# VH-VL binders against e1svr5: the designs that were tried, part 6

Target 1, 216 residues: e1svr5
Amino acid sequence: MDEQEIREEVALAERRATLYWWFASMLCRELDSDQLNTLCSESGRVLLDALAEEPSLAPGCQKLRRALAGVQVLATPQLELAADYATAFLGDHLGSAPPYASVYVEPGGMMFQHPHQQMVQWLQQWQLAVSFDGNEPADHFAIMLDLMGNLVLKGVDSPEAQSAQSALLAEMLPPMRRWVTQCQRQPGFYAALAELLLAFVSLDQTLIEGEFSLAQ

## First folded at step 4 (VH-VL; framework fv_ogalvibart)

Design b19
Fold by ESMFold2-Fast, scan of step 4:
Structure b19 (fold): chain C 216 residues (1-216), chain A 121 residues (1-121), chain B 107 residues (1-107)
Amino acid sequence: as target 1 above (216 residues)
Amino acid sequence: QVQLVESGGGVVQPGRSLRLSCAASGFTFSSYGMHWVRQAPGKGLEWVAVISYDGSRKYYADSVTGRFTISRDNSKNTLYLQMNSLRAEDTAVYYCARDRGYSYGPHFDYWGQGTLVTVSS
Amino acid sequence: DIQMTQSPSTLSASVGDRVTITCRASQSISSWLAWFQQKPGKAPKLLIYKASSLESGVPSRFSGSGSGTEFTLTISSLQPDDFATYYCQQYNSYPYTFGQGTKVEIK
């Protein structure tokens, strides 16, 4: 391929990977003050404006912005978001939405199910270390998203990594849909984030798996 | 107040069958995975089996695979263990235990008082 | 299967003593380890989960530490109701496995 085509392919992969890692960073733990400040800064505004240009992502962006505006008027915004994280992801199965794929595989509801075992295999195959606490089950959505970002970058020149992207999306999306439905039972910052994430991953699957194709 | 009460234990001859029950109260039973754990007299704890909150997934220890079947009836808040082809080494107190199953992963936060199964001839 | 080995099997202690029990896994289990207390004729009681997290309602004199393959349970000042058998348990993978137990008895 010519230089321009190569540059465009690399740029798209870099943007996709950056978004996967951005979502992973937002889900792996409560937002710290630096993350919150970045999200509320000019760069965060530009990111959300760019995402909102895509019709399927716009509703999630609007809800996330609304949630941020609500938190910013409080005396301790970061602590309020930490409480929102605990409410969204910790506690009773029916009251909270633990961010682990194994919990939401349609048969089941327990941790360390097939998605965990599959993720352990993939992390070993690709020799990848996660960027956060190694005590988490491997099927934490943040870990799955982190792996996806790595596979996206590797996919630029690896057919094996391209196939792995499709396999990971097939493993991740069904439990993610159920997780997002559970998150939406308690409106807030993380419910909005989860909705935006699902919209992004669904869009990305459409791009990869087959809404776009050549005549061949 | 979370309570788990086992029943169905007793003396049985080798090769026979027993069914254990665990009656749950004080929590939404249908939201939790459940385990069976046993303890031979004077010995340590041995994990036996697990069942998911909706009954669709099950896993067993190698020592009981093919002989024991775990099941549940969420409408009755009851967990079961069907024990077939019993052996002398199955003699133990059998406990049911609740699986917390989220936040930090599965662990046994509440246990029943146990029911004794004695397999002898 | 992951083998869990506790040391010592039995220890004698007096009220007020600092008691340490060790648990070793045959392969890495990260922090997926729980500690249980069992008194004669009673069911086990959860004390510590995720290697170092104290279960709600458990006295602060109990603490856990370790990761990977080496773990410890510490009782900082032994009380009369702490004379019991203690078990470690890995929940990293099925089948779940327990240590053989450590009996803490009066000196």
Scores: ipSAE 0.007, ipTM 0.468, lowest interface PAE 12.8, mean pLDDT 83

Design b2
Fold by ESMFold2-Fast, scan of step 4:
Structure b2 (fold): chain C 216 residues (1-216), chain A 121 residues (1-121), chain B 107 residues (1-107)
Amino acid sequence: as target 1 above (216 residues)
Amino acid sequence: QVQLVESGGGVVQPGRSLRLSCAASGFTFSSYGMHWVRQAPGKGLEWVAVISYDGSNKYYADSVTGRFTISRDNSKNTLYLQMNSLRAEDTAVYYCARDRGYFYGPHFDYWGQGTLVTVSS
Amino acid sequence: DIQMTQSPSTLSASVGDRVTITCRASQSISSWLAWFQQKPGKAPKLLIYKASSLESGVPSRFSGSGSGTEFTLTISSLQPDDFATYYCQQYNSYPYTFGQGTKVEIK
């Protein structure tokens, strides 16, 4: 590869990692006022416009924008989104969709199952400190997305990190599909965000397969 | 390296149907969105339709909605445009073009050579 | 739909001249604008994307600028190979729309 090709590969990795970390930040806790203001600023509009350029991401971007517009006309938008977060992801009521892979891989929706154990091993293997509360189960989708971002950047120089990206996607995508279906039972900001996230991760898996697969 | 080759154009009577194909090579076709763009003789460019990398999402220009269908076969690296209920105003050179949205940077970075569709009695 | 308007529709210039083509959007498109060159009988070729980014392989005499609603394509020293029609295109939102084109005539 010449220097131009290397620069393009690094730029792509940086864009992919930035999106993984952006989604992680949106899911790890309810949005604060700074995050909401950024989403509603020109910077946020530019990001969503750029994502909508991908045809598979456009529907999710449109739904997310619609949801943002809906809360912005309310007296306390940040508090409304905090309430939506609690309704979507907290508690164990029937309408909740807890953002943990373990809930969606086993009958009965139990916590601390195989995805948690697998994530603990991967975080130790890659010597990554969790930026979230250490009491959180390791298979929270935000933690999995954070690890993906790190693996994407490391993948520029590391075949082992490239392989790890594929393994993590294989672990994450099946429960994420079920989680998104559950989220869609209560339309709103977080349902739209989950749909956009699934579309992004699915697209990214296709990009990885195209970049790293052996001859077919 | 990257090549897009359109085919299937020709002369067709109003109200009839025609299917265009675009054969892609030199890149991982299944990772890219694809577009159809047309140009009437002596006129400017008009965007027609787009299809996502996996075929799950499609958008059309208002002028062709309900009459044209975009599709793809990733196993054959081929993009299609099924054109039904053709009108004289559909007469144009039809180009396929590759989408290089957010992740790839540039947009419409490669075009085919075009295939001429003439709708005439 | 976002309407794209180019000015001028036609211009004549000598080899070596600095040529400027403008493109206006009916609403803000941030920097989501591309410029294309089309020679008679050929498919369009991408020159500039994201308003100011030069596509790989395109001569450095081509440059783009602008944001929001007003954009400019500049050819710093016109060459005989630059005889063509130039189109701006917004890709901020569907449907994508092109300007009507600017025909550059040399001599």
Scores: ipSAE 0.012, ipTM 0.472, lowest interface PAE 9.2, mean pLDDT 83

Design b20
Fold by ESMFold2-Fast, scan of step 4:
Structure b20 (fold): chain C 216 residues (1-216), chain A 121 residues (1-121), chain B 107 residues (1-107)
Amino acid sequence: as target 1 above (216 residues)
Amino acid sequence: QVQLVESGGGVVQPGRSLRLSCAASGFTFSRYGMHWVRQAPGKGLEWVAVISYDGSNKYYADSVTGRFTISRDNSKNTLYLQMNSLRAEDTAVYYCARDRGYSYGPHFDYWGQGTLVTVSS
Amino acid sequence: DIQMTQSPSTLSASVGDRVTITCRASQSISSWLAWFQQKPGKAPKLLIYKASSLESGVPSRFSGSGSGTEFTLTISSLQPDDFATYYCQQYNSYPYTFGQGTKVEIK
């Protein structure tokens, strides 16, 4: 490939990795004040406007904006989002949707199933520093998204990393679909975020598995 | 209040079978995973098996794999442990325990009083 | 399988004492550890989960700490009904495993 084509591939990989890490940062713990302020700023508006131009991402973006607008009129927006995080992800299985792939790969919702073991192997194989402190099962969606971002960047010049992207998506998407369905039973910021995330990852899988020039 | 009551224990000869039951009350049984944990007389706790809230997933300790079967009947609020090919080392008090479910992984928030199984040696 | 080792196996203490029990895992279990209390002739009772989270209804004198392979249970001011055997339990991976137990007995 010529220099321009190489530059364009690197730029695309950087944008994809940035989005994976953006979602990971928002799922790994409740938003801090700086994250909330950035999301509510002009840069956050520009980001959501850009994502909403894609029809499959627009519903999630709209719901996320509505949730943000609702929280901003409250006396303590960050604490309200922290409560939403706890309601969405930290309760019993009927009242919440824990963000772990293992919960959703088998009907019955048990932790530490195959996805956890597979992720432990992949993290060791790729020798990647995780963004999280190791207090989570390895199949936390945020950890899977963090690994995906790293594989996307490595994939620019590594066929092995490109193959690993496809394998990780195949492992992640089926449980993520079930997780998002469960999240939608409790509308709120994190339900909207989960919906947007699923739409993004589904689009990215189309880009990877389909013809590159036909994906948008 | 949450209650778990085990039954079915007793004295049994090696090689025989026994079925334990755990009757649940005070909560919606069908919403919770359930475990069996045993304790040999004067010894520590040993995890035996788990079953998911809807019965679709099961896991066993290596010492009982192929011999014990965990099951549940949500319409009767009852957990079961079918124990086949019993050995002297299976002698223990058997507890059923409720799995809270999520919130950082499974843990045993309520236990029954236990039922003693003695395998004659 | 992950082996859990408790120290000490037995501990003699008086009412009002600060008691510390240690639990070690043979490999990292992150924070996937629970502590249970068992009184003679009774079923175990959950005290702490995820290494440091106090179960609802458990007295505040109980606390847990640690991550990875080394964990502690602390009773800040021992009460008469705290004389019991305490067990740590990892739930990082199947099969779940318990420590051998630490008996806290009267001095």
Scores: ipSAE 0.006, ipTM 0.536, lowest interface PAE 10.1, mean pLDDT 84

Design b21
Fold by ESMFold2-Fast, scan of step 4:
Structure b21 (fold): chain C 216 residues (1-216), chain A 121 residues (1-121), chain B 107 residues (1-107)
Amino acid sequence: as target 1 above (216 residues)
Amino acid sequence: QVQLVESGGGVVQPGRSLRLSCAASGFTFSNYGMHWVRQAPGKGLEWVAVISYDGSNKYYADSVTGRFTISRDNSKNTLYLQMNSLRAEDTAVYYCARERGYSYGPHFDYWGQGTLVTVSS
Amino acid sequence: DIQMTQSPSTLSASVGDRVTITCRASQSISSWLAWFQQKPGKAPKLLIYKASSLESGVPSRFSGSGSGTEFTLTISSLQPDDFATYYCQQYNSYPYTFGQGTKVEIK
């Protein structure tokens, strides 16, 4: 393979990893003022415009833009988003959508199911520590997304890491679909973010599965 | 304000059945996972079973699997434990406990006062 | 199953003493450990969750520490109300398991 093709593959991996980490950073805690200002800046507009070029991502981007515009009209946008975060993820089970895969793998909303156990094993296998402060269950979607970003970068030189990407997506996507459906009961910034995230991860799985099919 | 009250314990012969109840008040019962924990006289605590907030998921200790059934009626704010094929080793005080879930982890934040089950001739 | 072992099984102490109880897990449980106090004839009462988080209403003389496989409950200045049996419990995976208990008795 020529050097340009290798550079393009590395650049794609870097972009994929950056997006996984971007979503992880927005889910792991309430957005601070710096994160909100960045989303509302020209840089944030350019990012969302680029993502919206993909037909499957466009609806999520539009919803996220509308949610941002709605928050910006308010007197204290960052505090409104902090309240939205609490309502979306920290409320009771009937009124919120806790961002843990275990809650959604089977009906009933139980913690520490298979996704948690699997994530503990994968974090140990790959010798990785989580990037966030705090002691969260290992199946928090932000932790799963953080691991995915690391596996994407490692996958440039490692067939084992490439296989691990597919396994993690298979573990993450089914509960993520149910979580997003629950998030959508309360339209808002985090519901829009969850929808965009699901669309991105679904697209990424399709691209990875296509790569394996071509390699076989 | 949170209160859990167990009932239904008593003396029963080996091989018979008994049903325990736990009446909950002071919180939205349908939002919480619930557990049964037992303690044999003079011994330590042993986890028995769990039921999810909506009743769709259940797990049991190996010692009671196939004999005990956990269930709940959210309209009555009541947790149940149906105990079949009782053995002398099932003699214990049975506690119901509420699970505080999500980012707190599913630890037991409230317990009932317990109901004594004695399996004897 | 994850086995929880407490040390010591029985401890004699005087009012004002610093008391330390250790709990060991047979495999890593991260910080998914709770400590309970039980007095004779009473239900257990939650003291500490997530290894080191003090439950609301529990006196500040109680503290927890540790992660992975070794955990400690400390009572900094033992009071008469603290003579009881203490249990650790892992909630990392099913089945949930308890330590055998540590009885804190008057010396």
Scores: ipSAE 0.048, ipTM 0.627, lowest interface PAE 6.4, mean pLDDT 87

Design b22
Fold by ESMFold2-Fast, scan of step 4:
Structure b22 (fold): chain C 216 residues (1-216), chain A 121 residues (1-121), chain B 107 residues (1-107)
Amino acid sequence: as target 1 above (216 residues)
Amino acid sequence: QVQLVESGGGVVQPGRSLRLSCAASGFTFSSYGMHWVRQAPGKGLEWVAVISYDGSNKYYADSVTGRFTISRDNSKNTLYLQMNSLRAEDTAVYYCARDRGYSYGPHFDYWGQGTLVTVSS
Amino acid sequence: DIQMTQSPSTLSASVGDRVTITCRASQSISSWLAWFQQKPGKAPKLLIYKASSLESGVPSRFSGSGSGTEFTLTISSLQPDDFATYYCQQYYSYPYTFGQGTKVEIK
């Protein structure tokens, strides 16, 4: 591999990691005013336009833009998004879609199951700390996405980290598909974000498992 | 009680202009998006335009784009529709309607009584 | 633009009848659909929002169902004040579009 190829691999890894961390930041808590202002700004438009150039991501980007436009005609968009977050992710399992992989892997929707235990092991293995509440289950999708971003960057020069990316995607995608289906029962900003996220993660798995070329 | 009252309709010749007003009362006007919807005699409903709560964002139906301008004056609790280059097919009853938005519940939860615009010689 | 098509265009019914009106969207609109009732010379009145949520003050004989592209408004036992024109409306994306309307007439 020559210097140009190495440079291209690093650039791609940085873009992938940035997207994983962006999604993590959107799911870990309610959007604050700065996040909402950035998303509604020119830089947010440029980001969504860039993602929409990828055909598999375009539908999700359009739904997210539509949801933002709907909220922006209201007097308090941030408070409406906070209410949407609570409706989508807080409350009981029947009325909401808690963003924890354990809820969706086993019958009964229990937390602290296999995905939590696996995530605790991986976080320890890779010497990563999470900045969530101490009682937060480690299989929160935001935590899994944060780990993925770290593994993507480490994967540039670590075959072990490359293998860990595949293992984490295999752990994350099946419950994420079920979580997104449940999110769709209550259309809104976070349902649209969840759909875009699933499309991105599915695309990323396809690219790392198949032939992937960086266009010049 | 929420009330919306349209005014400014009348008979105008093709190519001329007309301004409609919608006076709002009984709610905090500045907190809601507002729409114009029209209905030609004996025909169905056609959405015309929307304006955000602060006036910063607007959308129009293709049939009126470039000819109609939606605006609002929150200090007067009034919504406006400036109609330029009027055509016979613009003949309709024009309704203003309140938009609670998705998170606040249903669209078009309150409508005005309508004002008739007739474009003819 | 999203096209909304209602069926039937006209319906003749008697008091006490169960009536069903269908609305089809040209693409998926999830549950972002409202139903309105309009009587001659009056402004439209909201009946149903988010496809199946009954607006406050609307009689329970009205119900909505469906998601994606196929939607239904049902009146379980038609009353005299229900003879009106009914419209579906998508609010999934701009421009907002209405169905052509369904007239419910007395037999």
Scores: ipSAE 0.000, ipTM 0.416, lowest interface PAE 17.6, mean pLDDT 83

Design b23
Fold by ESMFold2-Fast, scan of step 4:
Parts: structure tokens; C-alpha cells; sequence
Structure b23 (fold): chain C 216 residues (1-216), chain A 121 residues (1-121), chain B 107 residues (1-107)
């Protein structure tokens, strides 16, 4: 591959990794004031405008912007988002959608199932430390997204990392689809974010499948 | 106040069956996974089985797989353990225990007082 | 299966003593460990979860520490009510497993 093609490949990997890590940062804990201010700034506008250029991402971007605008007119926007986070992700099966792949892999919603075991193995294989407080199961979607970002960057010059990207997406997408459906029962900022995330990951899988075609 | 009350224990001969019940009160039973944990006389604790909040997922310790069946009736707030092909080594106090839940992982915040099962000839 | 080993199996202590019980996992369990107290003829009672989080209603003299494969339960000033058997339990993966127990007895 020539110099130009290498530069284009690196630039795409950097953009993909940045988006995976952005979503991970939005899901790993409730938004702080700095994160909220960044989303409502010129930088946030530019980011969402760029994402909305993709037809499959545009609906999610619109819903996220609408939810954000609704929160911005309140006296304490950050506290309202913190409450939305708790309602969406902290609770039981009745009213929340816990962001763990194991909950959605099979009926009944149990923790520490196959996705957790698989993630523990992958984190060890790639020598990656969890950046969270250390109290999350390894199949928390934010941890899976963080690993994906790392694999995307490593994939520029590692066929093993490229294969790992496909395996992780295959592990992540089915439970993520069920999680997003459950999030949508309670419309709000995090439901909109989950929908945008699913659209992004689905689009990325399509891109990756093109790169890892079945041709000899 | 959360309360779990086991019943159904007793003396039974090897090869026979016994069914244990655990009556739950003081919390929304249908929102929690439930476990059975046993303790042989003078010995330590051994995890036996778990059932998800809606009864669709079940896992067992290798020592009881194929012989014990965990089940629940959310309309009666009751957990069950059907024990078949009982062996002397199944002699233990059987506790039902509440799963703390998703964000906390499967540890036991509440336990019943236990029911003694003695398998002897 | 993850094997949990406690030490010591038995210890004798006096009221007011600082007591430390250790628990070792055969492989890393991160912080997915709980400590239980059991008195003769009674059900176990949760003391500590997530290695170091004190359960509501448990006296502050109890504390937990550690991560990975090495964990400790400490009772800073032993009280008469604390003579019991203590168990660690990993909940990193199924099957869930317990240590063999540590009996804290008077004297």
C-alpha cells in the first residue's frame, strides 16, 4: 500500500476509535458539567452535524439534540441528566435497562454470563486495564466500546486486532439491540444516546465487513 | 422487612426425592434472582443453584446438575428446589438467598434461616 | 472453578484485639468478593461486598481490602458479638464459590 493509502487508513482508524471512546465516556457514568457544556458548545454542534451527514445516524442525532435542548431549559441541567442516568441504568428489570451485555444475551437477565467471561479473556489477551472505578462487570457496554477503540487503532497494522474487532462486534451487537429497545421504553437523553450508539456500531460493522471480505 | 422462610426439609433415604420451598416477603420477589446455598453439618458453604427473576435462566453446581431443579412461582412469591436421586453427600442445611441484583453482582444480601435435609439409610 | 482459600482456618482472640482474615483466589476476581459472618445455628449475614463496601447496618470496625487474588477482612477492635465463623465468596464468575471459613473463637 502506498503512503497516501496508509495515511487515509490511519485517519479513518483514529476517527472510529475517537467515536468509540466518546460513546464509552458518555455511558461509563453520569455526565459531569464539563461533558454537558462540551456537548452544548460549538464542538458538540460540529460533532453532531458531522454524524448527521450519515443517513443512518441522522435520526439518532436529531433525537439526542432534542433531548439535550429539553434539559438545557431547566434550572439544573446536569442534575436532570444524572436523574435520567439513574432511571435508565440503575435499577431492576421493571423500570431500567442496565448497560451490561450479559443481561441481554439470553432470557432472564442474569449478570456475569458469557459476554463477561469473553471480555475478561480479551482484556487479558490485549493487556488492557479497565479505566473505570473497577466496580463494573467486564461486559459493561462502555468497557466493550473502550476495547473496540483500542482494537481499531491496533488494527491499522495487526491482522489479529482486525479479527478481534469483528469478534467483539458479533458479541456486542445482539445484546446491544435488545438493550436499546429496553432503553426506548423511557424516552430521554440516554435512550437517544443508546439509539445513536446502536446506529453507529451497526454502520461500523458494515464498514468492517467490507474490509474483512470473504475473498481469498 | 425482607424475609425468606425455607420449608420441606427432613430425613429421606438415598435415591429418594424431596422438594424444598422458600416463601419470600417484604420485597418485590419478581424483580430478583434467587439462589440455593447449602452447608453440610460442620462444613462450609456451597453454592447450589440460581434462577433469574422471571425463571427463564437457571444454573447449577456440577455436583447437583441433572438431579436438582430450581423453579419459582412469582404469583406466590415462592422459590423451589426439587431434589431427585438424593445421596448421603447431599445432607446439609439448605438456605435460600436473594441475589443482590445486576449492578451489584450475584452476592447474597438476605438469607433464610435454612431447612435441614438428612439423607441416611 | 475458582478456588477460594482462607487463612487462618481458626484463630483465638480477645475482646479489643485487631483481627485480620485473609482470602486468596486461584485466579483474579477483580473486586468481586463478599464477606459473610455466621454464628452457630444461624444463617450467614452479609458484611462486606465488592471487596471493601460496608453493608448497611454493619459496624464500622469491620473493613475489607484487596483486589485481584488477595483479600483481607479486618475487625479493628473485636467485640463479644464478633466471635463467629467468617466466609469469603467470589462472584466474578459461575459457579459461585466460598472459602472454607475462618472460625474466630474467644481467647
Amino acid sequence: as target 1 above (216 residues)
Amino acid sequence: QVQLVESGGGVVQPGRSLRLSCAASGFTFSSYGMHWVRQAPGKGLEWVAVISYDGSNKYYADSVTGRFTISRDNSKNTLYLQMNSLRAEDTAVYYCARDRGYSYGPHFDYWGQGTLVTVSS
Amino acid sequence: DIQMTQSPSTLSASVGDRVTITCRASQSISSWLAWFQQKPGKAPKLLIYKASSLESGVPSRFSGSGSGTEFTLTISSLQPDDFATYYCQQYHSYPLTFGQGTKVEIK
Scores: ipSAE 0.047, ipTM 0.646, lowest interface PAE 6.7, mean pLDDT 87

Design b24
Fold by ESMFold2-Fast, scan of step 4:
Structure b24 (fold): chain C 216 residues (1-216), chain A 121 residues (1-121), chain B 107 residues (1-107)
Amino acid sequence: as target 1 above (216 residues)
Amino acid sequence: QVQLVESGGGVVQPGRSLRLSCAASGFTFSSYGMHWVRQAPGKGLEWVAVISYDGSNKYYADSVTGRFTISRDNSKNTLYLQMNSLRAEDTAVYYCARDRGYSYGPHFDYWGQGTLVTVSS
Amino acid sequence: DIQMTQSPSTLSASVGDRVTITCRASQSISSWLAWFQQKPGKAPKLLIYKASSLESGVPSRFSGSGSGTEFTLTISSLQPDDFATYYCQQYNSWPYTFGQGTKVEIK
């Protein structure tokens, strides 16, 4: 390919990786004041405007903006979002939706199932350390998204990394769909974020399938 | 006890300006978003504008965008609506309302008693 | 803008009756809907938010249901204090929009 085509591929990979890591940062823990201020700033508005240009992402962006508008009218929006995080992802009440793939692959919702074991193997294969706070099971969606970002960048030069992107999406999307359904039982900022995330990952899988010939 | 008291309404000719005030008491005004909602005689409710707790964010209905300006003075616990280029269709009772706010979205938990604005020639 | 349409515009009922008011959105608003009660000459009062959450201090005879584009407010046993106009309001997106109102009057 010529030099311009190479630069365009690298730019696309950098944008895809940046979005995966952005979602990972939003899910790995409750938002701090810096993250919230950035999301509510001009740069956050520009990001959501850009995402909303894609028809499949527009509904999620609209819901996320509505949730942000609600918390921005209060003096302590970060505390409201921290409460939303706890309600959505923490505790053992029936409305909670823990953000771990293992919970959603089999009846009973247990940690440390197949997705955790698979993620441990992939992290070792790609020699990647978890870049999140605390000792989470390896199948936390934020960890899976972080790995995806790394595989996207490595995929520029590595057919093996390109294949790994498809395999990770195949592991991540089915439990993510069930997780998002659970999140939607308690509407809020994180339910909207989860919906936008699922739309993004689904779109990315569609784009990858178009670039990688997986004739089955 | 939460109280919202509107003032500044009256009869005004088309094309002129009017400024509404809403005096808040009984709660920490600076911690809440505030709205203006209007109701034309014999008609339903129409949302007009919102302002965030610190005044940094504002949104308007399309019917008033460019003509109305919402503002607040947290030191005086007062909400304002500056109405320019008034039209007959702006004739309504104007209510101020508090935005309780939540991660699940805003809603109006307390309203003032309203102030009547009549735009006539 | 999202258009909110209420049905019926008016209804006549007696004390003790079960009253149902419907609200329809021109596009999906998920659960971002509130219900308000307004008595003549007075400001509106919040009854229900997030489609089905009862506001503190509101009698349990009021209930809300629905999601997406179709919503219902139910008064299980109408009381004298309930003769009023009821409004639905979406807060899914700016601008916020209200239904045209449903007047519940004595039969």
Scores: ipSAE 0.000, ipTM 0.419, lowest interface PAE 17.1, mean pLDDT 83

Design b25
Fold by ESMFold2-Fast, scan of step 4:
Structure b25 (fold): chain C 216 residues (1-216), chain A 121 residues (1-121), chain B 107 residues (1-107)
Amino acid sequence: as target 1 above (216 residues)
Amino acid sequence: QVQLVESGGGVVQPGRSLRLSCAASGFTFSSYGMHWVRQAPGKGLEWVAVISYDGSNKYYADSVTGRFTISRDNSKNTLYLQMNSLRAEDTAVYYCARDRGYSYGPHFDYWGQGTLVTVSS
Amino acid sequence: DIQMTQSPSTLSASVGDRVTITCRASQSISSWLAWFQQKPGKAPKLLIYKASSLESGVPSRFSGSGSGTEFTLTISSLQPDDFATYYCQQYNSYPWTFGQGTKVEIK
């Protein structure tokens, strides 16, 4: 390809990777004050406006904004979001939605199933380390999203990385759909974030698979 | 106070069957996965089986697959281990143990006192 | 299956000694390792989980460290109540596996 076309392809990959990493950063731990301030700033509003232009992402963006507006009128917004994180992800199977693919692969919600083992192998294959403060099971959705961002950037000039993107999405999406359904039982910031995330990843998979099918 | 109490152990002849029970109290039993772990006299610990919080998923050690069945009754806060085709090598103290859960992985945070199963002719 | 190997199998120690027990995994288990204490005739008791996290109610003289394939349990100043057998256990991959145990006995 010519230089301009290459630059456009790289720019698209950088934007996709940035979104995967943005979701990963918001899901891996409760939001700190800097993250919350950035979301409520003009740059955060511009980002959500841009995402909302896509019809499949608009409902999630609107719910996320509503949740942010709701906590901003409270005396301690960051602490309210920390409580929402704990309620959404740190409780038991009946009261929360733990953000691990293994929990949703089969009925019964068991940890360290096939998605964990597969992710351990992929992280080793791609020689990637997780950039989080603490260790998590490898099938934590934030870790899967972080890997996806790396594969997106590598995919610009690597057919192997492009194939790996499709394989990771096939592993991640089915349990993510069940996880999001469970998150939606308790409205709030993280339920809205999970819904937006699923819409984004689903859209990304559709675009990637469509292009691959046409190329064949 | 979390408490797990095993029962049903005893002396049994090879080839026979025995059913162990574990009565749980002091926590919401239906929210936790449960394990059976055994220990042969004077030997180390060996994991036997696990069951998910709702009973829909079960896994077994290769040594007991096809012979043992783990089950639970959440209405009675009770865990079971049905042991068929017993062998001398199954002689052990059998412990019921609670799975701590997903935030810290499946580790055994509370154990019962165990029940002895002796398989002898 | 992941094989867990402990060393030493037995150690003799005196009250006040610093005791170190090691555990090696046949392949990387990240930090998914627990340590248990077992006294004769009793059930095992959880001491440490996620390699270095101290279980509530466990004395601060117990500590764990390590990641990947090499792990250590340390008792900084051995007390009479600490003479027991100690087991490491990996929970990174099914099936769950235990080390063979390390017996800490009075010198």
Scores: ipSAE 0.088, ipTM 0.655, lowest interface PAE 5.7, mean pLDDT 87

